# Ledger of designs, part 9: miniprotein binders against b1l550

Target 1, 279 residues: b1l550
Amino acid sequence: MRLPEELLERARDIHSEAPSHRIKLDRVGSFGLKVPVEFKGFLLLAEADVWVSLPEGRRGVDLSRQVEAIYELSNPPKDPFSLCREAAISLLEKLNYADSSGVSIRFDAPLQDGESLKYYGVEISSIASDEIINKIRVEILGMTACPCTAELIRAYKSSEIAATHTQRSLGILEVSTKAEHPDPDKLASIIERAMSSPLRTYTKRPDEGGLVIRSLSNARLAEDVVREMIHLFLEEFGHLPEDTHILAAVRSMESVHMHDIYAERSFSLDEIRKEISSH

## First folded at step 11 (miniprotein)

Design qn1
Fold by ESMFold2, last read:
Structure qn1 (fold): chain B 279 residues (1-279), chain A 82 residues (1-82)
Amino acid sequence: as target 1 above (279 residues)
Amino acid sequence: DPVREAWKYYMEAIKLILEALRLLRKGDVEEAAEEYEEALEKLEEALEIAKEAGNEELIKRIKLLIELVERLIEKLEKKLKG
């Protein structure tokens, strides 16, 4: 039921009042919104979060204006990167008491995989204040082959056996920068190339054999995968601002164990260049 | 690299838009309008570079931000008239 419009003349505007405790809040928003995005010719249903800062003198946020800000920009659908950046700007414009805003958009990105498709995870965000900071996180599965078990098998009785355990490993690259969002396909490619072999949606038996042989030829520890991801990232994205922050990580779902192993490194571009140049 | 150069102008435009919003919070309307216009100038430069490079994806993204800035200017002008 819709309430009478006349009640607006009598009701207090609760949101514009001062709060009983004058404490600013960093993020007040609407989370889990569904928005359409256009990505590489696909129309995808993405999940979005929107928020603004709330000054110590204001009791509440106009939450319907937050939702309006992103939905106005999502019709007709557009690429998620423009939507993310533009919504962050629009939030600051519509909610003029805030000194910062943020938008996150999450979706599964399609990739061509032979005659089929596979997918990788993408989360982008834009945080706007006096400047804008763009963040992207990409997650994609690959195959890794353990070099330790491979060496043990080589040393044992049948030195001509090329064998080890293989498993799925989840590679992660997260980039935070004052420049534009890096291309998620390039980040996914970096992660896959750092693995022992990519995963396929399906294969015929000769192709399956080839994937396994490739993985054995590129046996890598989780630590090696992280180092290779960093090397490849610097080759492709070393031109980004020096204060760009990166997290590179791998979670390896070791096929012979009940638990996973994990490796990660975070760094700024300036930090890693100094580290490499010192060796 | 022309694509990188176009992105630099694009990001500069965003910085100018954010400065305009800061100025509007202070009530500095004329200065904010100047920052919006400067943002459009940066975006037009980015657009020319992207067109010369033939980058259709970047052209589309620059045009979207131009549309946003033009709507922000229109909203500001309508507010001043009312």
Scores: ipSAE 0.805, ipTM 0.941, lowest interface PAE 0.9, mean pLDDT 90
Fold by ESMFold2, last read:
Structure qn1 (fold): chain B 279 residues (1-279), chain A 82 residues (1-82)
Amino acid sequence: as target 1 above (279 residues)
Amino acid sequence: DPVREAWKYYMEAIKLILEALRLLRKGDVEEAAEEYEEALEKLEEALEIAKEAGNEELIKRIKLLIELVERLIEKLEKKLKG
């Protein structure tokens, strides 16, 4: 049922009233929206959250305006990064009582894997106020081989027996910056190169052998993977603003244990450079 | 690095757009229009650099933001006439 438009003249505008308790809210939004995005020639269905701040003197947010802000920008579909930044701007324009806005967009990104494809997790966000802060989180699986067990086996038998336990490890890079979003493929590549070897969608026997040999020849602790991720990140993205914040982490599903191992380091570019230069 | 330089102008344009929105909240319509025009100048510079670099993806992203700013200017111009 559609109600008569004439009611708008008689009804109170509840959202524009002052609230009973004058308390500013940091995030009021619509979460779990489905939006189309174009990424690397693929049309993907992404999940988005949109929000704005709400000043202490305003009772409610115009929720239809929030949803309108992102959906009108998603037709025709565009790359998720432009959508994210532009929607954050549009939210502030459409909801002029807000002093900040935010948008997050989540999708599985395709990645070329030889003649096939694989996927990795991406979440981007843009938070706009006096400035815009762009954030990207990338998660991708790789393989790690334990160097501790490898060394024990070498010491017990000849080095010709290269054996150790291997497992899937989830690598995580999260970057928050005032510059443009880093390329997610480059972040995924950094994570994979830090692992003992990448995972493949499928392999033929010679390729499978090569993958396993690579992992054994490049054995790494979870701690080593995190350190290597940081090293590779600085090589590729050291040009970002000094106040750029990074989280590098690994969750390793250790094949010989009932539980996972986790390693993590967060830092700003300024902080890590001082740390490295002191050694 | 020309791609990095183009992105720098792109991000500067966003800062100008956000300043324009802040000015509009204060009712400073003429000043906001000036900020939008400066944002367009930065974006045109970014576009020129991206075209010289042959970066088609960046060209598309810059053009999208130009379209947004042009719509914001049109909306503001209608307000000035109203």
Scores: ipSAE 0.811, ipTM 0.943, lowest interface PAE 0.9, mean pLDDT 91
Fold by OpenDDE base, fold request of step 12:
Structure qn1 (fold): chain B 279 residues (1-279), chain A 82 residues (1-82)
Amino acid sequence: as target 1 above (279 residues)
Amino acid sequence: DPVREAWKYYMEAIKLILEALRLLRKGDVEEAAEEYEEALEKLEEALEIAKEAGNEELIKRIKLLIELVERLIEKLEKKLKG
């Protein structure tokens, strides 16, 4: 049932009314939308959040226009980076009372693993105001082997390759920049290379043994992984603007404990360069 | 690196688009139109560089933004005539 248009003329525009309290809101929007995106030859259904700022003198946001903005740009499906940037721009254009907008798109990105697929989590965002900030968060699982336990067992058994506990560890790289979104595959690769070993979707028996041996031979603390991630990031993405902000983190699901080990470092490129040069 | 240069122009174009939108919020329609046109010029430069580099994905992304800016200009022109 559609309400007659005549009734709309009689109804107050609640959104345009003055609020009871004149307070600006930073973000008002629709969260948990599903939008199609094209990524690396795959058509994916991604989750999306869209929002705008709300001035102090306006009661509400035209939420329907927000939804229209992103879906208009989603047909035909395009890459999620362009979708984020363009939707952020479109939101500001369509909602002219807003001085800022934002779009976030989340999906599992396919990653080739031999004849199979593995994946990493990705969240792509763009926040627009006077300038645009592009943000990307990549999360991928790897494997870590504990060097501390390995050393204890080595001391006890006098073995060159010592047994140790291994666990899945989630590596996280979050980058915020005024430049283009960095390549998520490269970010995922950095995380995997910082781990003791990558995870494999499918392993044959010889490959499984090799994977474990490699992990044991490359035992790393969560702290080691974070530092290695930062090092590799600087090598690959050191060309980004100096005000680019990075979060490097690892959550290790330690197999000998009920809790996780977490390590992180937040920094800008200029800050970390100064830190490294001071040593 | 031509790809990096193209992205620089692309991001400059976005900045110009955002400035246009700011101007529109202030009611400066003519100045906003000029900023849109300048944004298109930057994107055209980016496109030329991307073509020379043979980067098909970047070409596609630049073209998408060009299309958006063109739509924004058309929308603005319609508002000015109405």
Scores: ipSAE 0.839, ipTM 0.951, lowest interface PAE 0.6, mean pLDDT 94
Fold by OpenDDE base, fold request of step 12:
Structure qn1 (fold): chain B 279 residues (1-279), chain A 82 residues (1-82)
Amino acid sequence: as target 1 above (279 residues)
Amino acid sequence: DPVREAWKYYMEAIKLILEALRLLRKGDVEEAAEEYEEALEKLEEALEIAKEAGNEELIKRIKLLIELVERLIEKLEKKLKG
């Protein structure tokens, strides 16, 4: 049912009214939108959040304009990075009372695994004000083998290849930068390489055996994984601005415990470089 | 790295666009228009570098932002003429 336009003329513009309390809001927007994006030749349906700031003197945000902004840019579908940055800009343009905007886009990124697919989680964000901050979060599962148990078993059995417990581990890299969004595939690769072995969607038995042996031969603590992630990140992305902020983390779903092991390090490129140079 | 250089220009263009929007919020329309034009110039430079590097994906991304800025300029021009 469409209301008669004449009724709209009689209605107050609630959004433009003064609020009962003059307080600025940091984020007002629509969360859980679905937008198409193009990623590595795939057309994906992504989740999107869009928001703007609200000045103290305005009661509400024109939410319809926010939704319009992102969908106008989503047709035709484009890469999620451009969509994120451009939508943030468009939001500021369309909502001229806002001094800041933000867009977040989330989807599962396909990753080829032989004739099958695996995936990693990705969240791309851009926050715009007087400057733009681009954020990307990548999460991918890998496998870790415990070196401590391996050492105990080696000592006990005097075996060259010691058995140990293995588990799935979630690796996380989050990067916030004033530069362009880092390549999520590269980030995912860093995470996988930092673990004992990658996971495979499809394995034949010989391949599976090899995967496990490789894992055992490359046993790593959760702490090792995080440190390796940081090391590899610096090698690949050391060219980013010094004020770039990184979170490197791993959550290991330990197979011998009911709980997970978690390790993380948050740092700026400047900070970590100073730390490493001091050793 | 040419690709990195192109991205630098791209990000500079974004800063200029954001400055234009700030200026518009202040009512400085003429100055905002100048910032948009400067942003386009930066993007054109980025595009040239990207083309020379043969990076098709970057070319596409730059073109998308150019299109956006052009739309923003058009919108501003309509506002000024109206």
Scores: ipSAE 0.835, ipTM 0.949, lowest interface PAE 0.6, mean pLDDT 94
Fold by OpenDDE base, last read:
Structure qn1 (fold): chain B 279 residues (1-279), chain A 82 residues (1-82)
Amino acid sequence: as target 1 above (279 residues)
Amino acid sequence: DPVREAWKYYMEAIKLILEALRLLRKGDVEEAAEEYEEALEKLEEALEIAKEAGNEELIKRIKLLIELVERLIEKLEKKLKG
């Protein structure tokens, strides 16, 4: 049932009214939208959040316009980075009372693993006001082997390959920059290379054995993983603006405990460079 | 690195677009139009660099933003004539 247009003319524009309390809101929007994106030749259905600020003198946001903004830009499907940036801009244009906007897009990114696929989690965001801040968060699982247990076993009996407990570990890189979004595949690669070994979707027996041996030979603490991620990040992305902010973290799902081990470092590029130069 | 240079121009264009939007919120329509035009110029520079570098993906991304700015300009022009 569609309401007659005549009735709509009689209705108050509730959104444009003065609120009972004149308070600015930072974010008002629609969360959990589904939008198509093109990523590395795949057409993916991503989850998206869109929002704008609301001035103190306006009761509500035209939410329908927000939804229209992102879907207009989603047809035809495009890369999620462009969609994110352009939608943030479009939101500000369509909602002229807003002084800031934001878009977040989340999906599982395909990653080639031989003839199969593995994946990493990615969240791409853009926050626009007088400037735009681009944020990307990459999460990928890897494998870690504990060097402590290995050392204990070596102390007890001599072994060429020290047995130790292994576990899945989630590596996290979050980058916020005024530059373009960093390449998520490169970020995922950094995380994998920082761990004892990558995970494989499938393994043949020789490959499985080799993977485990490599892990045992490259045993790393959660702390080691984070430090290695930072090191590799600086090598690959040291060209980003100095005010670029990075979170490097790992959550190790320790196989000998019911709890996880977590380690992180938050830093800007300028801060970490100063720290390294002081040694 | 040509690719980095192109992205620099791209991001500068975004800054100009955002400035235009700020100006529009203030009612400075003529100044906003100038900022949009400047943004297009930056994107054209980015596009030329990307073409020279042979980066097809970057070319595509730049063109998408150009299309957006062109639509924004058209929308603004309609408001000025109306």
Scores: ipSAE 0.836, ipTM 0.949, lowest interface PAE 0.6, mean pLDDT 94

Design qn1
Fold by OpenDDE base, last read:
Structure qn1 (fold): chain B 279 residues (1-279), chain A 82 residues (1-82)
Amino acid sequence: as target 1 above (279 residues)
Amino acid sequence: DPVREAWKYYMEAIKLILEALRLLRKGDVEEAAEEYEEALEKLEEALEIAKEAGNEELIKRIKLLIELVERLIEKLEKKLKG
């Protein structure tokens, strides 16, 4: 049922009214939209959030325009990075009372694993005002082997390869920069290389044995993984602006505990370089 | 690195676009138009670099932003004539 247009003319524009309290809001938007994106040759249905700021003198945001903005840019589907940046710009243009906007896009990214696929989680964001800040969060599972238990077993039984407990660990890299979004595949690779071993969607028997042996021979604490991620990140992305902010983290689903082990470091490139140079 | 250089121009273009939008919010329409034009120039430079580098994906991304800026300019021109 569509209301008669005549009734609409009599209706107050609630969104343009003065609010009861003159307070600026940082983010007002639509969360949980579904938009198509093209990524690495795949057409994916991604989840998207869009928002803008609201000035103190305006009661509400024209939410329909926000949805329209991202929809217009999503057809035909494009890469999520361009969609994110362009939608942030478009939001500011369409909602001229806003001095800031933001877009976040989330999906599982495909990653080739032999003849099969594995994946990593990705969240791509852009926040626009006088400047644009591009944010990317990558999460990928790997395997860690505990060096502490390995050392205990080695001390008890002399073996070339010490048995230890292994577990899945979630590695996280979150990067916020005024430059372009870092390559998510490179970020995923950094995380995998920082762990004891990567995970495989499928394994042949010789490969499975090799994977476990490699993990055991490369035993790492969650703390080791985080430090290695930071080291590898600096090697690959040290060219980013010095004010680039990074979160490196690991959540290890330790197989000997009911709980997870978590480690993280938050830093700017400038900060971490100073720290490393001081040693 | 030509790819990094192209991205530098791309990001500079975005800054110019955002400046244009800021100017529009202030009512400075003529200055905003100049910023859009400058943004296009930066993107054209980025495009040439990307073409020389043979980076098809970057070319595509630059072209998408060019299209957006062109649409923004068109919208602005329509407002000025109306």
Scores: ipSAE 0.837, ipTM 0.950, lowest interface PAE 0.6, mean pLDDT 93
Fold by ESMFold2, fold request of step 12:
Structure qn1 (fold): chain B 279 residues (1-279), chain A 82 residues (1-82)
Amino acid sequence: as target 1 above (279 residues)
Amino acid sequence: DPVREAWKYYMEAIKLILEALRLLRKGDVEEAAEEYEEALEKLEEALEIAKEAGNEELIKRIKLLIELVERLIEKLEKKLKG
């Protein structure tokens, strides 16, 4: 059923009124939108959130214009990064009362793993105002091997037994920058290289043995995984603007404990360079 | 690095687009048109660099933003003629 267009002449425009309490809002949005994205030749279903600022004198946001900003750009599917940045721009164009906009897009990204695929988590966002700030968060599982237990076992039986506990660990890199979004595959690679070994979708017996030997040869504390992630990040992305902000973290599902261990460090590029150069 | 240089022009273009939107909110339509045209100049520079580098992904992304800016310019030109 379609209502007569003439009603628009008679009805109050509730959204454009002043609210009873004139309080500016930072984020008013539509969350959980489903959009298609193209990533490395794959068509993926992504989840998007869109929002704008709302000035003190405006009661509500035009919902249809808000979602239109991203839906119009999502067909035909395009890469999620262009969709994210362009939708943030489109929001400000379509909702001209807002002084800022934001878009986030979440999807599982495929990675080649031998003859199979594995997946890692990606969330990107773009926040536009006088400038645009691009953020990307990557989460990928790897394997860690405990060096403390390995050293105790070595000392106990003087090189007779190479053993320690191993576990899945979730590595996290989050980057917020005025430059373009970093390549998520490079971020995932940094995280995996910081771990004791990558996790595989499957292994045959000789490969499984090699994976275990690799992990024991690269035993690392969660704290040192974070440190290595930072080191590798600086090698790959040290060219980003000095005020780029990074969070590096590991959540380790310690196989001999009932609980997880967590380590994290956040920093700007200029802060961490000063810290490193002072040693 | 050519790819980094292309991205610099791309991001500069976005800043110009956002300035154009700010100008439009103030009703400065002619000034906004100038900012959009400057954004296209930056994007054409980015596109040339990306083509020389053979970076097909970046070429595609730059072309998408060019398409957006061209639509914005068309909307603005309609306002200037009316």
Scores: ipSAE 0.788, ipTM 0.935, lowest interface PAE 1.0, mean pLDDT 90
Fold by OpenDDE base, last read:
Structure qn1 (fold): chain B 279 residues (1-279), chain A 82 residues (1-82)
Amino acid sequence: as target 1 above (279 residues)
Amino acid sequence: DPVREAWKYYMEAIKLILEALRLLRKGDVEEAAEEYEEALEKLEEALEIAKEAGNEELIKRIKLLIELVERLIEKLEKKLKG
């Protein structure tokens, strides 16, 4: 039911009123929107969050304009990176009282695995003010084999390829930069290459055996995986601005324990370069 | 790397767009318009580089931002005439 226009003229603009407390808010927005995006030839329904800052003298944000901003840009569907950056800009334009805006888009990215598909989690964000900061978080599962247990079993059984416990491990790379969003497929690849072996959606028996043997032959601690991720990241993305911030992390779902092992390193490119050069 | 160069221009354009928006918030409409135009120039440079590199995806992304800036300019022009 649409309210009569006459009633609308009498209604106060609540959003433009002075608040009871003059306090600036950092983020006000709509979370959990669904927007279509095009990614690697797939049309995906992604989850999106949009927000802007609110000055101290304004009671509320026109949330309808926020929603309009992102959906206008979502038709026709486009890549999530462009959508994120452009929506952040559009938010600032449409909401001229805001000095900052932000957009976050989340989805599962398809990754080819032979004739099947696997996936990785991705969150793409852009925060705009006087400058834009682009953020991307990639999460992908792999397999790790424990080198410590392998060494114990080798010592005990004198086997060439020692048995060891294996587990699923979640690798995480988060990058914040003033440059363009790093390629998520490259980030996912870095994570997979840093682990003992990748996971497979569909395996034939010979392939499964080979996968496990490879893992055993490439046993790595969670700490090893994180260090390898950083190393590989520097090789691929060392050209990014020096103030680019990176989080590299692994959560290993240890098969011999009820708890997980976690390792991480947070750094800027400048910091890590200095660290490596000092060694 | 031409692709990296194109992205540099692209990001510079974004910075200019954001500056334009800042200026608009201050009421400096004429200066904002100049920044939008400069942003378009940067994007055109990026586009040429991307074309030379044969990167179709990057071309598409640049064109999308060009379209946005053009819409922003049109919106600004309408405000000035009114």
Scores: ipSAE 0.837, ipTM 0.950, lowest interface PAE 0.6, mean pLDDT 94
Fold by ESMFold2, look of step 11:
Structure qn1 (fold): chain B 279 residues (1-279), chain A 82 residues (1-82)
Amino acid sequence: as target 1 above (279 residues)
Amino acid sequence: DPVREAWKYYMEAIKLILEALRLLRKGDVEEAAEEYEEALEKLEEALEIAKEAGNEELIKRIKLLIELVERLIEKLEKKLKG
């Protein structure tokens, strides 16, 4: 049922009124929207959040305009990075009382794995005000092999034994910058190269053996993985603005313990360069 | 690096678009129109550089932002002529 249009003349515009308590809000939004995106030839279903700031003198946000801002730009589907930045701009245009807007888009990115695909997690965002800040978080699983146990077993009287405990480890790179979003595949590659071995969707027995042998010959502590991720990141993305912020982290699901181990480092590009140049 | 140069013009255009939106909130409509036009100039430069570099993905992204700015200009021009 559609109500008469004439009511718009007679009804109060509740959203434009002043609130009883004049307190500004940092984020007022519509969360969990489903949007189609095109990524490297794949049509994917993504989840998006959109929001704006709300000044102390405005009672509410026109939530339908928030949804309109992103859905108008998502048909036909486009790459998620353009969608993210353009929706953030469109939010400020459509909701002209806001000082800032934000958009986040989450999806599982396909990555070639032999004759199959594997997936890794991606979340991007764009925050617009007097400038735009672009953020990307990538999460991908790899394998780590403990070097401490490997050394102990090597030193054991039987030189024929080569073994250590191995486990899945989740690698995380998060980048916040005033430049364009880094390519998520490059971030995923950095994480995988820092691990003892990548994980496969499935393996045949000879390939499985090779994967395990590779991990043993490339044993690394979680701390070493984080350091290697930083090194590789600086080689690939050291050209980004100096105030770019990075989080590099590993959560290792230790196979010999009931709990996980976690290592992380946060830094800006100018901070880490000073640290490295001092050594 | 031409790809990085094109991205710099692209990001400068976004900053100009955001400035235009701030001017519109203050009621400075003519100044906002000038900022939108400058953003298009930056995007056209970014597009030429991306084409010379043969970067098809960047070309597509620049064209998408050009389309958005052109729509914003059309909306603003309708208000000025009303």
Scores: ipSAE 0.808, ipTM 0.942, lowest interface PAE 0.9, mean pLDDT 90
Fold by ESMFold2, last read:
Structure qn1 (fold): chain B 279 residues (1-279), chain A 82 residues (1-82)
Amino acid sequence: as target 1 above (279 residues)
Amino acid sequence: DPVREAWKYYMEAIKLILEALRLLRKGDVEEAAEEYEEALEKLEEALEIAKEAGNEELIKRIKLLIELVERLIEKLEKKLKG
């Protein structure tokens, strides 16, 4: 049913009124939108959140304009990074009372894995005001092998190939920058290279043996993985602006424990360079 | 690195677009139009560099932002026409 357009002349515009309490809001938005995106030749269904700031003198946000801002740009489907940045711009244009806007887009990114595919998690954001801040978070699983247990077993049997427990570990890199979004495949690669071994969708027995041997030869604490992620990140992305902020973290599902191990470090490029150069 | 240089122009264009939007909130329509045009000039430079580098993905992304700026300019011109 479509109501007569003449009613718009008679009805109060509730959203444009002043609120009873004149308090600015930082984020008022539409969350959980479904949008198509194109990534590496794949058409993916992504989940998006959109928001704007709401000034103290405005009672409500024009929610249909928020949804319009991203959906107009999502057909035909495009890469999620352009969609994210462009939608953040469009929000500020369409909702001219806002002094900031934000868009986040979440999807599972395909990654080649031998004759098959695997996936890793991606969330990108763009927050626009007098400048734009681009954020990307990548999560990918890898394998870690515990060096502590390996050393105990070595001491017991004097073995050169130490046995130890192995487990899945979730690596996380989150980058916030005034430059373009970093390539998520490069971030995922950094995380995987920091692990003891990558995970595979499937393997034949000889290949599985090779993965295990590699992990044992590259045993790492969760703390070591985080440090290696930072080292590799600086090699690849050290050119980003000085105030770029990074979070590097690992959540390891330790196979011999009832609980997980977690390690993290956050830093700006400026501060980590000073820390490293002081040694 | 040509790819980094092209991205630099791309991000500068976004700053100009955001400045245009700030100016429009103040009612400074002529200044906003100038900022949009400067953004387009930065994007044309980014596009030239990306083409020289042969980076097809970046070329596509720059063209998408150019299309957005052109639509923003068109919208602004329609406002002035009414």
Scores: ipSAE 0.814, ipTM 0.943, lowest interface PAE 0.9, mean pLDDT 90

